# VH-VL binders against Large ribosomal subunit protein bL25 (rplY): the designs that were tried, part 25

Target 1, 192 residues: Large ribosomal subunit protein bL25 (rplY), of Marinomonas sp. (a6w1c8)
Amino acid sequence: MSLSINAVARTQEGKGASRRLRNEGLVPAVIYGGETAPVSISFKDNELLKAVGTPGFLTGLVEVTVEGKTEQVLVKALQRHPSTGAVMHMDLQRAQADKAITTRVPLSFINAAQSEGVSKQGGRLTVESKLAEVRCLPANLPEVLTVDVIKGQLDQIFHLSDVILPEGVELVSLLKGEDHDQPIARIGKSKR
Short names: E, the ipSAE of ESMFold2; O, the ipSAE of OpenDDE; V2, 0.75 times the mean of E and O plus 0.25 times the DockQ between their complexes.

## First folded at step 11 (VH-VL; framework fv_barzolvolimab)

Design Y2 (from X6 with heavy chain N52Y N54G; at its last look DockQ between E and O 0.86; V2 from the best seeds 0.00; counts 0 for: pae E 4.8 > 2)
Fold by ESMFold2, look of step 11:
Structure Y2 (fold): chain C 192 residues (1-192), chain A 125 residues (1-125), chain B 107 residues (1-107)
Amino acid sequence: as target 1 above (192 residues)
Amino acid sequence: QVQLVQSGAEVKKPGASVKLSCKASGYTFTKYYINWVRQAPGKGLEWIARIYPGSGKTYYNEKFKGRATLTADKSTSTAYMQLSSLRSEDTAVYFCARDTYTYDSSGYPEYFDYWGQGTTVTVSS
Amino acid sequence: DIVMTQSPSSLSASVGDRVTITCKASQDISSYVAWYQQKPGKAPKALIYAASSLQSGVPDRFTGSGSGTDFTLTISSLQPEDFADYFCQQSYDTPYTFGGGTKVEIK
């Protein structure tokens, strides 16, 4: 299921124009990257609010329709009002089918309750990282990456190298060497 | 207070080897990578390799296949780079630089925050 | 290897000018970019890391921006001490690679 949102092209730019758009219930944004010139757009505030609350919108591929033409993008930056939390501006990067992208993907830890560490040794799974940064082609972008902890023992530490990777997906941290294989979860003694 | 002090200039003939040193002070030597970067006269910067002094683990730019060797002496807080089979195109200023990455840090703002003063290596017949 | 294409190669500017230098990466490197200043006969000095974070002790007239493939260094009001060479560097993957440099000269 692809996430989608409609936008309109905008011709007025700059700080004054952006303030006027926000006064009209619109959020300015820009689509950049790829082999095409950047395009300035705006979103309806209500539609954008619903979209950013949807799982996967800020971390996955999104289809943006501008004047009937659809582009596949990733959210690369989001500016919020410091006091209200309202979205003020978004930067969107075009995803080209034949070019690798880098983005964050959720981690899912499975079978913790059934592990010996948790079920028989008084342990509890503590998650230290909820996301992992991946490199892949857009078509290979997973919704989630799985870490199977069924064999976990008390005091065991799980690392990025324990993540189950689909074909065509790499962990960015591990591109830099085995000493970047950082901890992501552990089974520790429960106090209760 | 972090300082990287490099050895003096070298003049070598083609085919020789050179061993450069980089003495670190003002921080825990074994916790940060040391990178080696060179700059030929009038040219840009080229990354050669890095070493983690804590373990001695090294990573090399494949361009320097079999010619560059990095070592570290924990007792003197000194990193070394040896470059063998020298050619005239190896004439450059060679820098050591500290990498900001540590395994214990939560972020990867990886860049070179402290640099040595550079060592000029001249290869001529 | 990730190629960092930096432009312009040189520029001539006056004190007080706004200067913009760009780097384009050959692939998506997220925000793994640093910017360095280098004076003649000196080692490089870090200005910006993680694409947009200002190194301690660097004046706030230096601004970094970008993510993915397109990155920019801006000097908002050029000062006499800012005439130097500037380099971008990626730290996304080894070998770490640098842009070709931009020489900023007084007009």
Scores: ipSAE 0.213, ipTM 0.694, lowest interface PAE 4.8, mean pLDDT 87
Fold by OpenDDE, look of step 11:
Structure Y2 (fold): chain C 192 residues (1-192), chain A 125 residues (1-125), chain B 107 residues (1-107)
Amino acid sequence: as target 1 above (192 residues)
Amino acid sequence: QVQLVQSGAEVKKPGASVKLSCKASGYTFTKYYINWVRQAPGKGLEWIARIYPGSGKTYYNEKFKGRATLTADKSTSTAYMQLSSLRSEDTAVYFCARDTYTYDSSGYPEYFDYWGQGTTVTVSS
Amino acid sequence: DIVMTQSPSSLSASVGDRVTITCKASQDISSYVAWYQQKPGKAPKALIYAASSLQSGVPDRFTGSGSGTDFTLTISSLQPEDFADYFCQQSYDTPYTFGGGTKVEIK
């Protein structure tokens, strides 16, 4: 399930134009990728704020409608104001059905409380990585990747290889080799 | 400081083998990949293979599988690359390079932060 | 294999010029791109990693940008010591592959 948001095509470019947009409560963005030329667009800041706050918007496929035309895109970059944190600009990459994409997907760790390491041994699950970079076709892009830690013991480290991968989804790190199996979480006692 | 020092130039006949060395210093040898990259005269860079000295695990470009062999000597912090069945097209400068990846860090994206000075290998009749 | 198409193959510039080199990946490789400088008879030197991170000791006139398939190395003001060959590299998947290189020459 992809999120949807509306945008308006921009006719003016440059720093000055972007500033004017922001003053009008709009956020400039660009859609690029594929064989089609880049398109400059703008979002309503309130709508974008809501979208950014919605799970999956920054990590999943998004349907952007511009003047009646809808495109599937991925958020590839988000520039924020250094002081206020407001979104200043966003880069959106077109998703092509036949082209593999690379994007980060949230990790969900389940059954931590029921694990022996936590329930019996007094440990706590510490997540070191909340996201994992995947390669897949757009149609295979998962909303979340699950890590079942039910068998977790105290002092156990979980790795990317422990992620339950849906069909057609690869972990980018593991493409480089088994020794690129990065730690993503551990059950341990708090050091602080 | 990190340093990779490679062995001297080699001249070989077609069909022969060559073994190059890369001595590392200034860091924990067993914790970083050593990559081998070559550059033919006037050409670009080509990745050959890498080895993790800590485990001896090797990864090869399919182009060189069966012909390139990487080894590492922990006691001397030296990586080796043997290339057999040499051809004229193997004439190149061969570099060893350290990979920034470590198992205990995020390490991504990787790149080669330190390079050897290169070893010229000439294959001619 | 992932193909890195680098352009231009060569360019002539003067000291003080802004220089831009591009690499296009054959697929989405996120930010797994590094840039290297190579002078004649020397090994490559790392300039940029992770597409936009500056290697320690490298002047800030060097800037890397891009994500996905399109990447750019920019020299804001070319210095005499910057005349060299430049290469992009992807570290997304093995085999690691390099761009064809760009020779930056004196105009």
Scores: ipSAE 0.454, ipTM 0.800, lowest interface PAE 1.6, mean pLDDT 92
ESMFold2 (binder alone), look of step 11: mean pLDDT 92; pTM 0.937

Design Y3 (from X6 with heavy chain D99E; at its last look DockQ between E and O 0.63; V2 from the best seeds 0.00; counts 0 for: pae E 5.6 > 2)
Fold by ESMFold2, look of step 11:
Structure Y3 (fold): chain C 192 residues (1-192), chain A 125 residues (1-125), chain B 107 residues (1-107)
Amino acid sequence: as target 1 above (192 residues)
Amino acid sequence: QVQLVQSGAEVKKPGASVKLSCKASGYTFTKYYINWVRQAPGKGLEWIARINPNSGKTYYNEKFKGRATLTADKSTSTAYMQLSSLRSEDTAVYFCARETYTYDSSGYPEYFDYWGQGTTVTVSS
Amino acid sequence: DIVMTQSPSSLSASVGDRVTITCKASQDISSYVAWYQQKPGKAPKALIYAASSLQSGVPDRFTGSGSGTDFTLTISSLQPEDFADYFCQQSYDTPYTFGGGTKVEIK
C-alpha cells in the first residue's frame, strides 16, 4: 500500500512547546500549502524513525492521517539534531492534484555491466548524482527515473538529458536552458 | 579578489545603441556564467540575459530579445551587453553579475555571488 | 514568469530589533531563492543562497528559511549597517525574477 503515517494535531507551538514535545518523544511538524491554512502536527518519534528509514518516504508521496482525515504530502524539509541525527522538525507540503509539485526523484542507472565501456573496455560506472529534481503533477510523480547506459563507452559522461522521462515529467535544471545539462554519471577506468 | 569592473556612465538619445563592458578578474572567466540585471531609478531589479563565456551561448528575457545582445571576449575576460533602439524607459543602472553555476560542475546552487559596480545609462532627448 | 511577492515594502526598526521579511513565489520553486542586500547607490550583495545557506563573510545574525513557495529572511539583532534595501530572487526558471524589495529604515 501507499506510504502512510499517523499524526496528532497540536495547538502548542513555538520553540518552548517544540522542545517539550521532543522531550516527550514527539516530533513537531507542519503541513502547509494548498488553499487551506497550515496545520501543526506531531509524530511519535519511534513511528517517524521507522518511516524515515523506509525507502520512498523522504522522496515520494506520503499519506498523513490527522484525526481520521488523510492528506497527500511531500517531505520538503527535515531538521536534524547536529550531534545525534534525530529528527527535530519536519515541513510537509500538501500535494494538490491540479498543481505541479517539485521534488527529488531517485535515478536508476541500468545496463552498465552490459555496456561496452564496462564489459570490454575496463570501465566502471561512477554515479555522480543519485537524485534528479523534477516538476510534475502528483499523479505523474515517478518512483524512480531511469538512465539506460547500455551504449556507454569508456570515458563517456552521462547528463540529465540522458534521463528517460515519463510523460508529464520535467527536469528542473533543464527549465533554465540546455546549458544546465548537469553531468550525472560517467564510465571511467577502474581505480582499484 | 573576484572583481567585475564595468564601463563608465553613458548618456544617449532615443533610438541609439549602447555597449556596456564587464571586465572579470580573480577567477577563471570561462567557467562561470555572466548575467546582466538592470535597476531603473527608484525601481526594483530586472534580469536581462545570461551568457556562457566559454561557448558564447545566450539566454534572454523575452522582454529584451531583439534589442539586447550579449557577447564575451575570452582573451580579455570581458563580457559585453549591447542594447539597441534605446528609449527613455531604458534609463537605469546596469549590473553584470557572476552566476555560481558552472557548466562542468553540479556543486553549487544558482545565485549571483559577485556583482559589478553598475553602469548608469541615461536616455533623454 | 514566476512572480516573487515580497512583504513588507518597508519597515522601521531600531538597532537590536528582530526583523522578518517574506517572499512568496507564484509557484513551487523548491529552494531556488537567494536574498540580497542593497545600500543606496551600490550593487546588491548576496546574503543567503539556496533559501537558507549563509553566504561566506555574512554575519550569522542573517538567517533564511522556507521551501516551495514561502520564504523568509530574518535579522536576529539589527545592527546600524543593516539599514538597507533587501531583495529576494528566484533562480528556478528563466527569466530569473526578483521580489519588489523591502526598505529597512532606522526609527
Scores: ipSAE 0.120, ipTM 0.666, lowest interface PAE 5.6, mean pLDDT 86
Fold by OpenDDE, look of step 11:
Structure Y3 (fold): chain C 192 residues (1-192), chain A 125 residues (1-125), chain B 107 residues (1-107)
Amino acid sequence: as target 1 above (192 residues)
Amino acid sequence: QVQLVQSGAEVKKPGASVKLSCKASGYTFTKYYINWVRQAPGKGLEWIARINPNSGKTYYNEKFKGRATLTADKSTSTAYMQLSSLRSEDTAVYFCARETYTYDSSGYPEYFDYWGQGTTVTVSS
Amino acid sequence: DIVMTQSPSSLSASVGDRVTITCKASQDISSYVAWYQQKPGKAPKALIYAASSLQSGVPDRFTGSGSGTDFTLTISSLQPEDFADYFCQQSYDTPYTFGGGTKVEIK
């Protein structure tokens, strides 16, 4: 379930060092969190590019191996070059088995075509949110959250509360109360 | 400008009840939560409860459930907190605070952007 | 409940000093952190929200940083009016909880 990637520990820090790394085809990153001190690392840019393109890398648990030691982490921040889009830096937060994590998980909307709003009423599903922020223990982190819109009618708005939550997973917005039940999709006619 | 003006100091006996008020002005009263936070002498801040003035929906710290009751009057833009069965440990300054919130966007995390001046409640035998 | 562990509980500094206050959350709370300043006999005043956003009207010498579990409030150059108590607060989950506070005193 977890993706894996290799990294190398860095001995030099700072903007200049980071630039040198990038020129060498490496991407600087940092692992932080827990009781252990932060660790500066670097990835090979080609390996990282492949990883970033893999579903779940940016939203799920990742196993990072540094000098033979493997840690479970979450990608918490990804800095990209403003013009090229190349990854410039990455922040990785350690996952602890007994500590709740917060991360965004992809939403999957199913049965839209079969819904009455779409199939009979001529509507179209418009997704307003592709991700949802969840709280869970690392072991309970889902790869995707499902929203079944089979009962959807024309002009119906789906909310976070419509998400099918697996065991141990909470939606962060709803932790604050039902007033924070945000819209995530709608079946409607084209506005254009 | 946004203002929250609270009622005056209260002195109560143990077992009594107190009702504090918080009058809001300078904004649409129903578009923000009102929270109540207290601070015992020389201590930190403790969240008590929150009310949605529009819907009347309330959320309570479990510690205060059954003793604290929040209400809001839209016509006067005033929030109220009643605390019953008062104890000596309830002696504190009680603040009302406005909380920002949104439900229709990936909004910024909520916080208390404006506070009342506080109301001192003293519980003594 | 989410515990916000704030440190230090107090510090002494001089005008012009760089001051750093930290809060550690008992779990990952993303960026749902606010910082407040409180002077004696006054209500708290909002400084930072969403971990790093500056409240309107607050001097830019105040900066917030951090995400997940570790958060920091920094005063780049302490001014006379900055001697006060400071509190972090999480708005991730109810009950909302505050750090224990930090008293910034004049050295």
Scores: ipSAE 0.730, ipTM 0.884, lowest interface PAE 0.7, mean pLDDT 93
ESMFold2 (binder alone), look of step 11: mean pLDDT 91; pTM 0.933

Design Y4 (from W2 with light chain T94Y; at its last look DockQ between E and O 0.74; V2 from the best seeds 0.00; counts 0 for: pae O 5.3 > 2)
Fold by ESMFold2, look of step 11:
Structure Y4 (fold): chain C 192 residues (1-192), chain A 125 residues (1-125), chain B 107 residues (1-107)
Amino acid sequence: as target 1 above (192 residues)
Amino acid sequence: QVQLVQSGAEVKKPGASVKLSCKASGYTFTKYYINWVRQAPGKGLEWIARINPNSGKTYYNEKFKGRATLTADKSTSTAYMQLSSLRSEDTAVYFCARDTYYYDSGLYPEYFDYWGQGTTVTVSS
Amino acid sequence: DIVMTQSPSSLSASVGDRVTITCKASQDISSYVAWYQQKPGKAPKALIYAASSLQSGVPDRFTGSGSGTDFTLTISSLQPEDFADYFCQQSYDYPYTFGGGTKVEIK
C-alpha cells in the first residue's frame, strides 16, 4: 500500500526516443486506462531498480508521482533485457477506486510443519501455485492471501477454495464454478 | 490427431427441435470441455454453452437457457446439442469446439484450440 | 455480460502491409483473450491465446498484446493467405463473448 515512486513526464516517444532515454539512465513507461488519455513517463533507472526489488511493487498498488500529481497504478507489463534482466519498458494501468481490478496476489501457506501430515506422517508440503488471481476494488487488494494447512494430512490436496479471502476479494478461477477449483498445494511423501 | 466431426445440415420448420452431434477423436474425450458456438449469416460468433464431458456439468448462455440442452456420451466420445422452439433467427452454422481447460494441468486462460467443421441449420416456414 | 468491442469492422490492405486490429473489453479481464482467424465457409482457427501467446503452427508475423481492457492483434507483413475475418474472444467469465469481427480485404 505504501509503495511510491517519482516519474517525469516525457514528450519524446517511439523506438529512437526510448533507446535514447535508456542510454541516459531512464526507463520509459506508459500510464493508461481510466477516462483520461495515456501519459508517457520515465523513471530513473536506479530508482526503478530499487522499486522492482521491493516486495509488493509488481503485484500491488503503487503511487506514481508525475509533476506533483499522484496516481494509483498497477504494473501490468514489463519488458526486460533478455541477458541482464533490466527493465526496458513498463506498462501501468490506472486503478480507479470504483472499478474492480484483476491481478495476481502471493499465497502464503502457514503451519505446514505443525500439521500431522508433515510432523507425524512423513509428508512434505509441495506448493504448486505461488500466486492466485483475484478480483477486487483497489482499496480491498490484499498484499498476500493465506492458506492455513494446520489440519493437513498425508496425501491431502489443497485447492483455491481453501484460501482465506478478505472481504471484497474473489478468486477469478472460482467465478467459473467448482470444476475450476484448481489444486494449489499438496502434502506428499517426503524424499529422504 | 484431434478431430471434431459434426453431423450434417438440417432444415427445420419454426417450432421444431434439432439435435446436433459432435464426434471427438484423437484425444481423451473426458479430459476437455466441449463448447458450442453459432454464426448467423452476417458473421458474428455467439457462444451458446459448454459441457464437461466427464461430469456432465453444463453452463449455458442465459439467452439460450431453457431452449438448449447439452449432453455427452462417454462411450462414443460424442457431444450433443439440442435446440428447441426453433425460429428463423436460429438459422446459422453451429460449431462445436474443444476448450483447452482441464482440471489438473490444462492451459489457463482457456481458449478453443480445435473446432468442428460446422453444421448448417436452416429454419424456414 | 462482458462486451468485446472490436475495431475496425473492416479494412483494406495490400500484401506486405502491417495490420492492427483492436478489442476493448467492458471490464478488466486480465489476459483472458484469444484471437481467431476465419476464412469463408470454414471454422475459426486459433491464432493467439492468453492475449499474447502464439498458437503452435501459426506464423510469427501474428502478434498479440494487451492486458486488462485493451488488446491488439498485429500482422507484421500481410500475406495472401491472411485475407480473412478475425475475431477476439474473452474467456474470463461466462458467457464467453466475441468481438464483432474484422474483415481484412485485398486493397
Scores: ipSAE 0.438, ipTM 0.764, lowest interface PAE 2.6, mean pLDDT 87
Fold by OpenDDE, look of step 11:
Structure Y4 (fold): chain C 192 residues (1-192), chain A 125 residues (1-125), chain B 107 residues (1-107)
Amino acid sequence: as target 1 above (192 residues)
Amino acid sequence: QVQLVQSGAEVKKPGASVKLSCKASGYTFTKYYINWVRQAPGKGLEWIARINPNSGKTYYNEKFKGRATLTADKSTSTAYMQLSSLRSEDTAVYFCARDTYYYDSGLYPEYFDYWGQGTTVTVSS
Amino acid sequence: DIVMTQSPSSLSASVGDRVTITCKASQDISSYVAWYQQKPGKAPKALIYAASSLQSGVPDRFTGSGSGTDFTLTISSLQPEDFADYFCQQSYDYPYTFGGGTKVEIK
C-alpha cells in the first residue's frame, strides 16, 4: 500500500521563493514525469519529516494529493541541508502504470542467526548493501527484497543474484551481465 | 598515462571483412572493459559491443550479432573487433573505448573514460 | 532499445554564455547517464558520469544534473575551447545508446 501525503501547489519559483517557504515551515518540491508539465509544490516540514521517517516513503510509491488531485510518485532526489540535515527540496517523479520505474528497494536478510556460518562457525553477517536498484512496473514494486542466508557458510559472500526476485522485478545491475553481480553481504568474523 | 591506440584506416569492398585493433597501455588491461563504438559521417555515436578482457565475456548490440566478433589478447594488451559481411552503411569511424569496471574502479554506473583515436573504415564498390 | 532524445541539435552561443543541453530517456534510467565532448576529427572526451559526477580533469564549469528520464548538461560560462559537439549516453541497459548530439557553435 502506498503512503500518502498532502501538498500545496505553489506559483512562485526561484531561490528566493524557496527560502521564504522554508522560513515559513514549508519544504519546496517538484513533481515531474510523463506527459504532464512539472508542478511546483510545497509540504509542511513537520508532516514531511514524519513521512521521511516512515519506512517505504523514500523507496516506495507515494500518493501525493495536491488541490484534491492525487498522483502516485517516487522520491527521486532529496536535498538536505549540509549542516542540519533538514530536507530542503524534493524531486518527485510521477509513476505511470504502463511505464517501468527504477528505484532502490530495501534488502532484508533472513535466517542469518540460523545459518551454519553464524550458528556453528561463529561468524556474523555483514551487510554491504542495504538497498538494491530495481526495475519494474509500479504495480510490481516490492516493499522489500529478501535474501535468505540460511545456507550461508563462514566467509561466504552473497550477491545480487541471491536475491529472491518477485515476478516482474529486475535488478538493474544484473541487466549489465554476470560481471555485475555485486556483493551485498558476507558472513565473516568481526574485525576487532 | 592511459592510452588506446587503434590500427590504421581500412578500405573494403562490400561483403568483405575487417579486423581492427586497439592497443591499451598505461593501466591494467584486464581490469577494464573495452567497448567499440562507431560514428558514421555526420551522424551520431552507435555502440557495437564490449568485452571483458579478463574473462573474454562479450556483450553485443543485437544489431551486430553474427557480424561483429570481439577478442582480446592479454599478452599484448590488445583488443580486436572483426566485422564481417561489410555493407556501405558500415562506413564510419570506429572507436575503442575503455569502460570502467565497477569492482576494480569503484565507479558505477560505468562510462567510457578513455577513447582511442578512431579508425576510419570505408566500404565502397 | 532505450532512446535518448537530445536537444537542441545545435545552438549558437558566445563566450561567457550559459549553455544548457538536455537529454530525455524513453524510460527511467536512474542516474546511468554520461556526457561527452567531441571536437572535429577527434574522439569523444568524457565530461560527466553517473549523471552528475565530474570526470577528473574536467573544468567545474561543466555540470550534470537529472535523474530518471530528464538530464541536463550545463556549461556555466562558455569558453573558446568549449565549442564542440556534445553527446549524452545511457548505460542503464543494453544496447548502450547515445543522444543525437548537440553542436555548440560560435555566435
Scores: ipSAE 0.024, ipTM 0.636, lowest interface PAE 5.3, mean pLDDT 90
ESMFold2 (binder alone), look of step 11: mean pLDDT 92; pTM 0.943

Design Y5 (from W2 with heavy chain Y101W; at its last look DockQ between E and O 0.79; V2 from the best seeds 0.00; counts 0 for: pae E 2.7 > 2)
Fold by OpenDDE, look of step 11:
Structure Y5 (fold): chain C 192 residues (1-192), chain A 125 residues (1-125), chain B 107 residues (1-107)
Amino acid sequence: as target 1 above (192 residues)
Amino acid sequence: QVQLVQSGAEVKKPGASVKLSCKASGYTFTKYYINWVRQAPGKGLEWIARINPNSGKTYYNEKFKGRATLTADKSTSTAYMQLSSLRSEDTAVYFCARDTWYYDSGLYPEYFDYWGQGTTVTVSS
Amino acid sequence: DIVMTQSPSSLSASVGDRVTITCKASQDISSYVAWYQQKPGKAPKALIYAASSLQSGVPDRFTGSGSGTDFTLTISSLQPEDFADYFCQQSYDTPYTFGGGTKVEIK
């Protein structure tokens, strides 16, 4: 299910205010989307760090509680410090139950070792894309998309169309046509 | 330099057909989609269809399905759009445009980076 | 079809002014938005792609921002050559759709 995190509403905006927050061990963020006005918030640095390190936080629905009110959101943008990698700012988009969302979902490749290309032909699975962009209603958002490569042969390329799609989930790339079926992995021999 | 040069203005009667051309140069014709977009007088832009010049595969706005036909000639690097059963509301400037997406790049998001100069089509009784 | 609601339909501005144009998508379309400039009797010219990427050769006074449903084109300091029509476009799904356009005219 969705992760949860607490935030505090902030009234002060701007670069200076954001800098002050960061100095206080807080991370500025904004919640936007829908018909409701954007809300400026802040997270505790340590709590956010933990959350960011949790699988699904950056790719799934998150429940953010601000002053006792909980909203479902998606992390749409994460700004990091160029040197330290620390989170400097985060954009959160509200998820509405009746509105399709677009987000990236992790890909899980299964049965690679058992595939003929790997087990018999000496190949290795190389993943080119670890995430896939999907369109779905919030209630249909999967935690992971599976690609079964059990039938994989040496030199075989797997594409987005090979992804097992749950009901109500679409791959954004394929919405525009078959030509947009991008490669996501291949079984091949390691390049020296 | 990438260029798209379109055919000249057309005047047609209702019920007639028109075939427009778009000659591409300055790049590999078969690597990029060609899109067709029209603009009625004083109105916005409306996407009609696109073609993969390499495969010939076409994608149409449902609004134009059955009336619009896209083709491409690789030998002359020319894309064509035929629009049949013309109506007065088809009066517009028709543009061809190159799509930034091509099969080798996988570039997202795609957009129309080069446009033809447009062809005016007037449908009047 | 995805609807792109562009605002305002027209605005009057002076040289040097900051101009902001907005497009709202009917659904979450990530960053699949482009902006175009069109002068009278001419074809559209690409300004911004991928919501915030500047097209080669376009002055940096043009900036695109936004993700999801709300997108903005900003001209930081309007120049005489910038008086034109502007259009947003989504490339998220077919059919591709455009905003209604914004006419930037001289005040």
Scores: ipSAE 0.792, ipTM 0.904, lowest interface PAE 0.6, mean pLDDT 93
Fold by ESMFold2, look of step 11:
Structure Y5 (fold): chain C 192 residues (1-192), chain A 125 residues (1-125), chain B 107 residues (1-107)
Amino acid sequence: as target 1 above (192 residues)
Amino acid sequence: QVQLVQSGAEVKKPGASVKLSCKASGYTFTKYYINWVRQAPGKGLEWIARINPNSGKTYYNEKFKGRATLTADKSTSTAYMQLSSLRSEDTAVYFCARDTWYYDSGLYPEYFDYWGQGTTVTVSS
Amino acid sequence: DIVMTQSPSSLSASVGDRVTITCKASQDISSYVAWYQQKPGKAPKALIYAASSLQSGVPDRFTGSGSGTDFTLTISSLQPEDFADYFCQQSYDTPYTFGGGTKVEIK
């Protein structure tokens, strides 16, 4: 179930080299972090396009294979062409099994329709945040974080502290105290 | 214009306490945290604590917990830091700084966008 | 506590030089980094927040970059008013911590 993509090491660097790579159907990228020096690589544009369209590629762990050697990475930056949307460059951060990572994980809000706020009080759930930033070891990275709103009332605001957290997973905002318990959704009156 | 004006220099003996003030103007005092940071002569910066002026809730660097006490007076837009059981190592310039937490809203990484001029505290004799 | 390791501790430069200062965090802190300038006897002044965003009123010769653990402040063309101390700061987790500083001196 792991996401994987192949890459080729590159020796050509700089703006002119990057433009030539893209003209050849290649996308420049860099792998950095950990105990190893940064490595310049490239992806085939068509393989990268398919990978980027795969759920979890941009928010989860990816295995990148370079010259037979596989590394676990997270996508940390993605530059797209403003007109075409084509991927122009990627920054990848190495993930090590014994070091915590920070990344964004999708939020899933469940049971809104069954809540009193929605079913009996004329409310509608409005989602204000689709992602939450987490800290965890790579092995503990969840695919999704759940917010159960079954007990929601009209005018209730849900916060990061309402997120159901698996073991080993922390919300980055909450590391700084309960005043960073930001709103993520609310049940408000429907316009109609 | 946002401004933080701090109280004047203090000279204290070991074991004493000091209470520093930081008067804010040019913005809504209760909407932004106030942080306290110190700098020993020729040294780097060390975060001490922060206060939410609206609720009075405080967050301390564990190194200073039990010695530092932060308060805020909404009516005068003034934050205070009291540091007790002073030691020679507490000789430093003490700054108050405004936190941007509520200034940018959302999950925005906070930082200190406005600083007071600093108050020198000397612990000697 | 998150350690911010700043390099170099000092450097000598001339007006017009490009200057690069780095900070490395002891763990992944995403983009929770700010950079400050401090002149002798003065309070720090914010230059960069969120790793790469320029504070209002700061000249565009200052740029910040990085994410995760490695962060850089660059001054593209050093001006006489830029001779000062520079500090990075993380706001990812309390206690907030600062890099050890970089003194930028005139040659």
Scores: ipSAE 0.428, ipTM 0.760, lowest interface PAE 2.7, mean pLDDT 87
ESMFold2 (binder alone), look of step 11: mean pLDDT 92; pTM 0.939

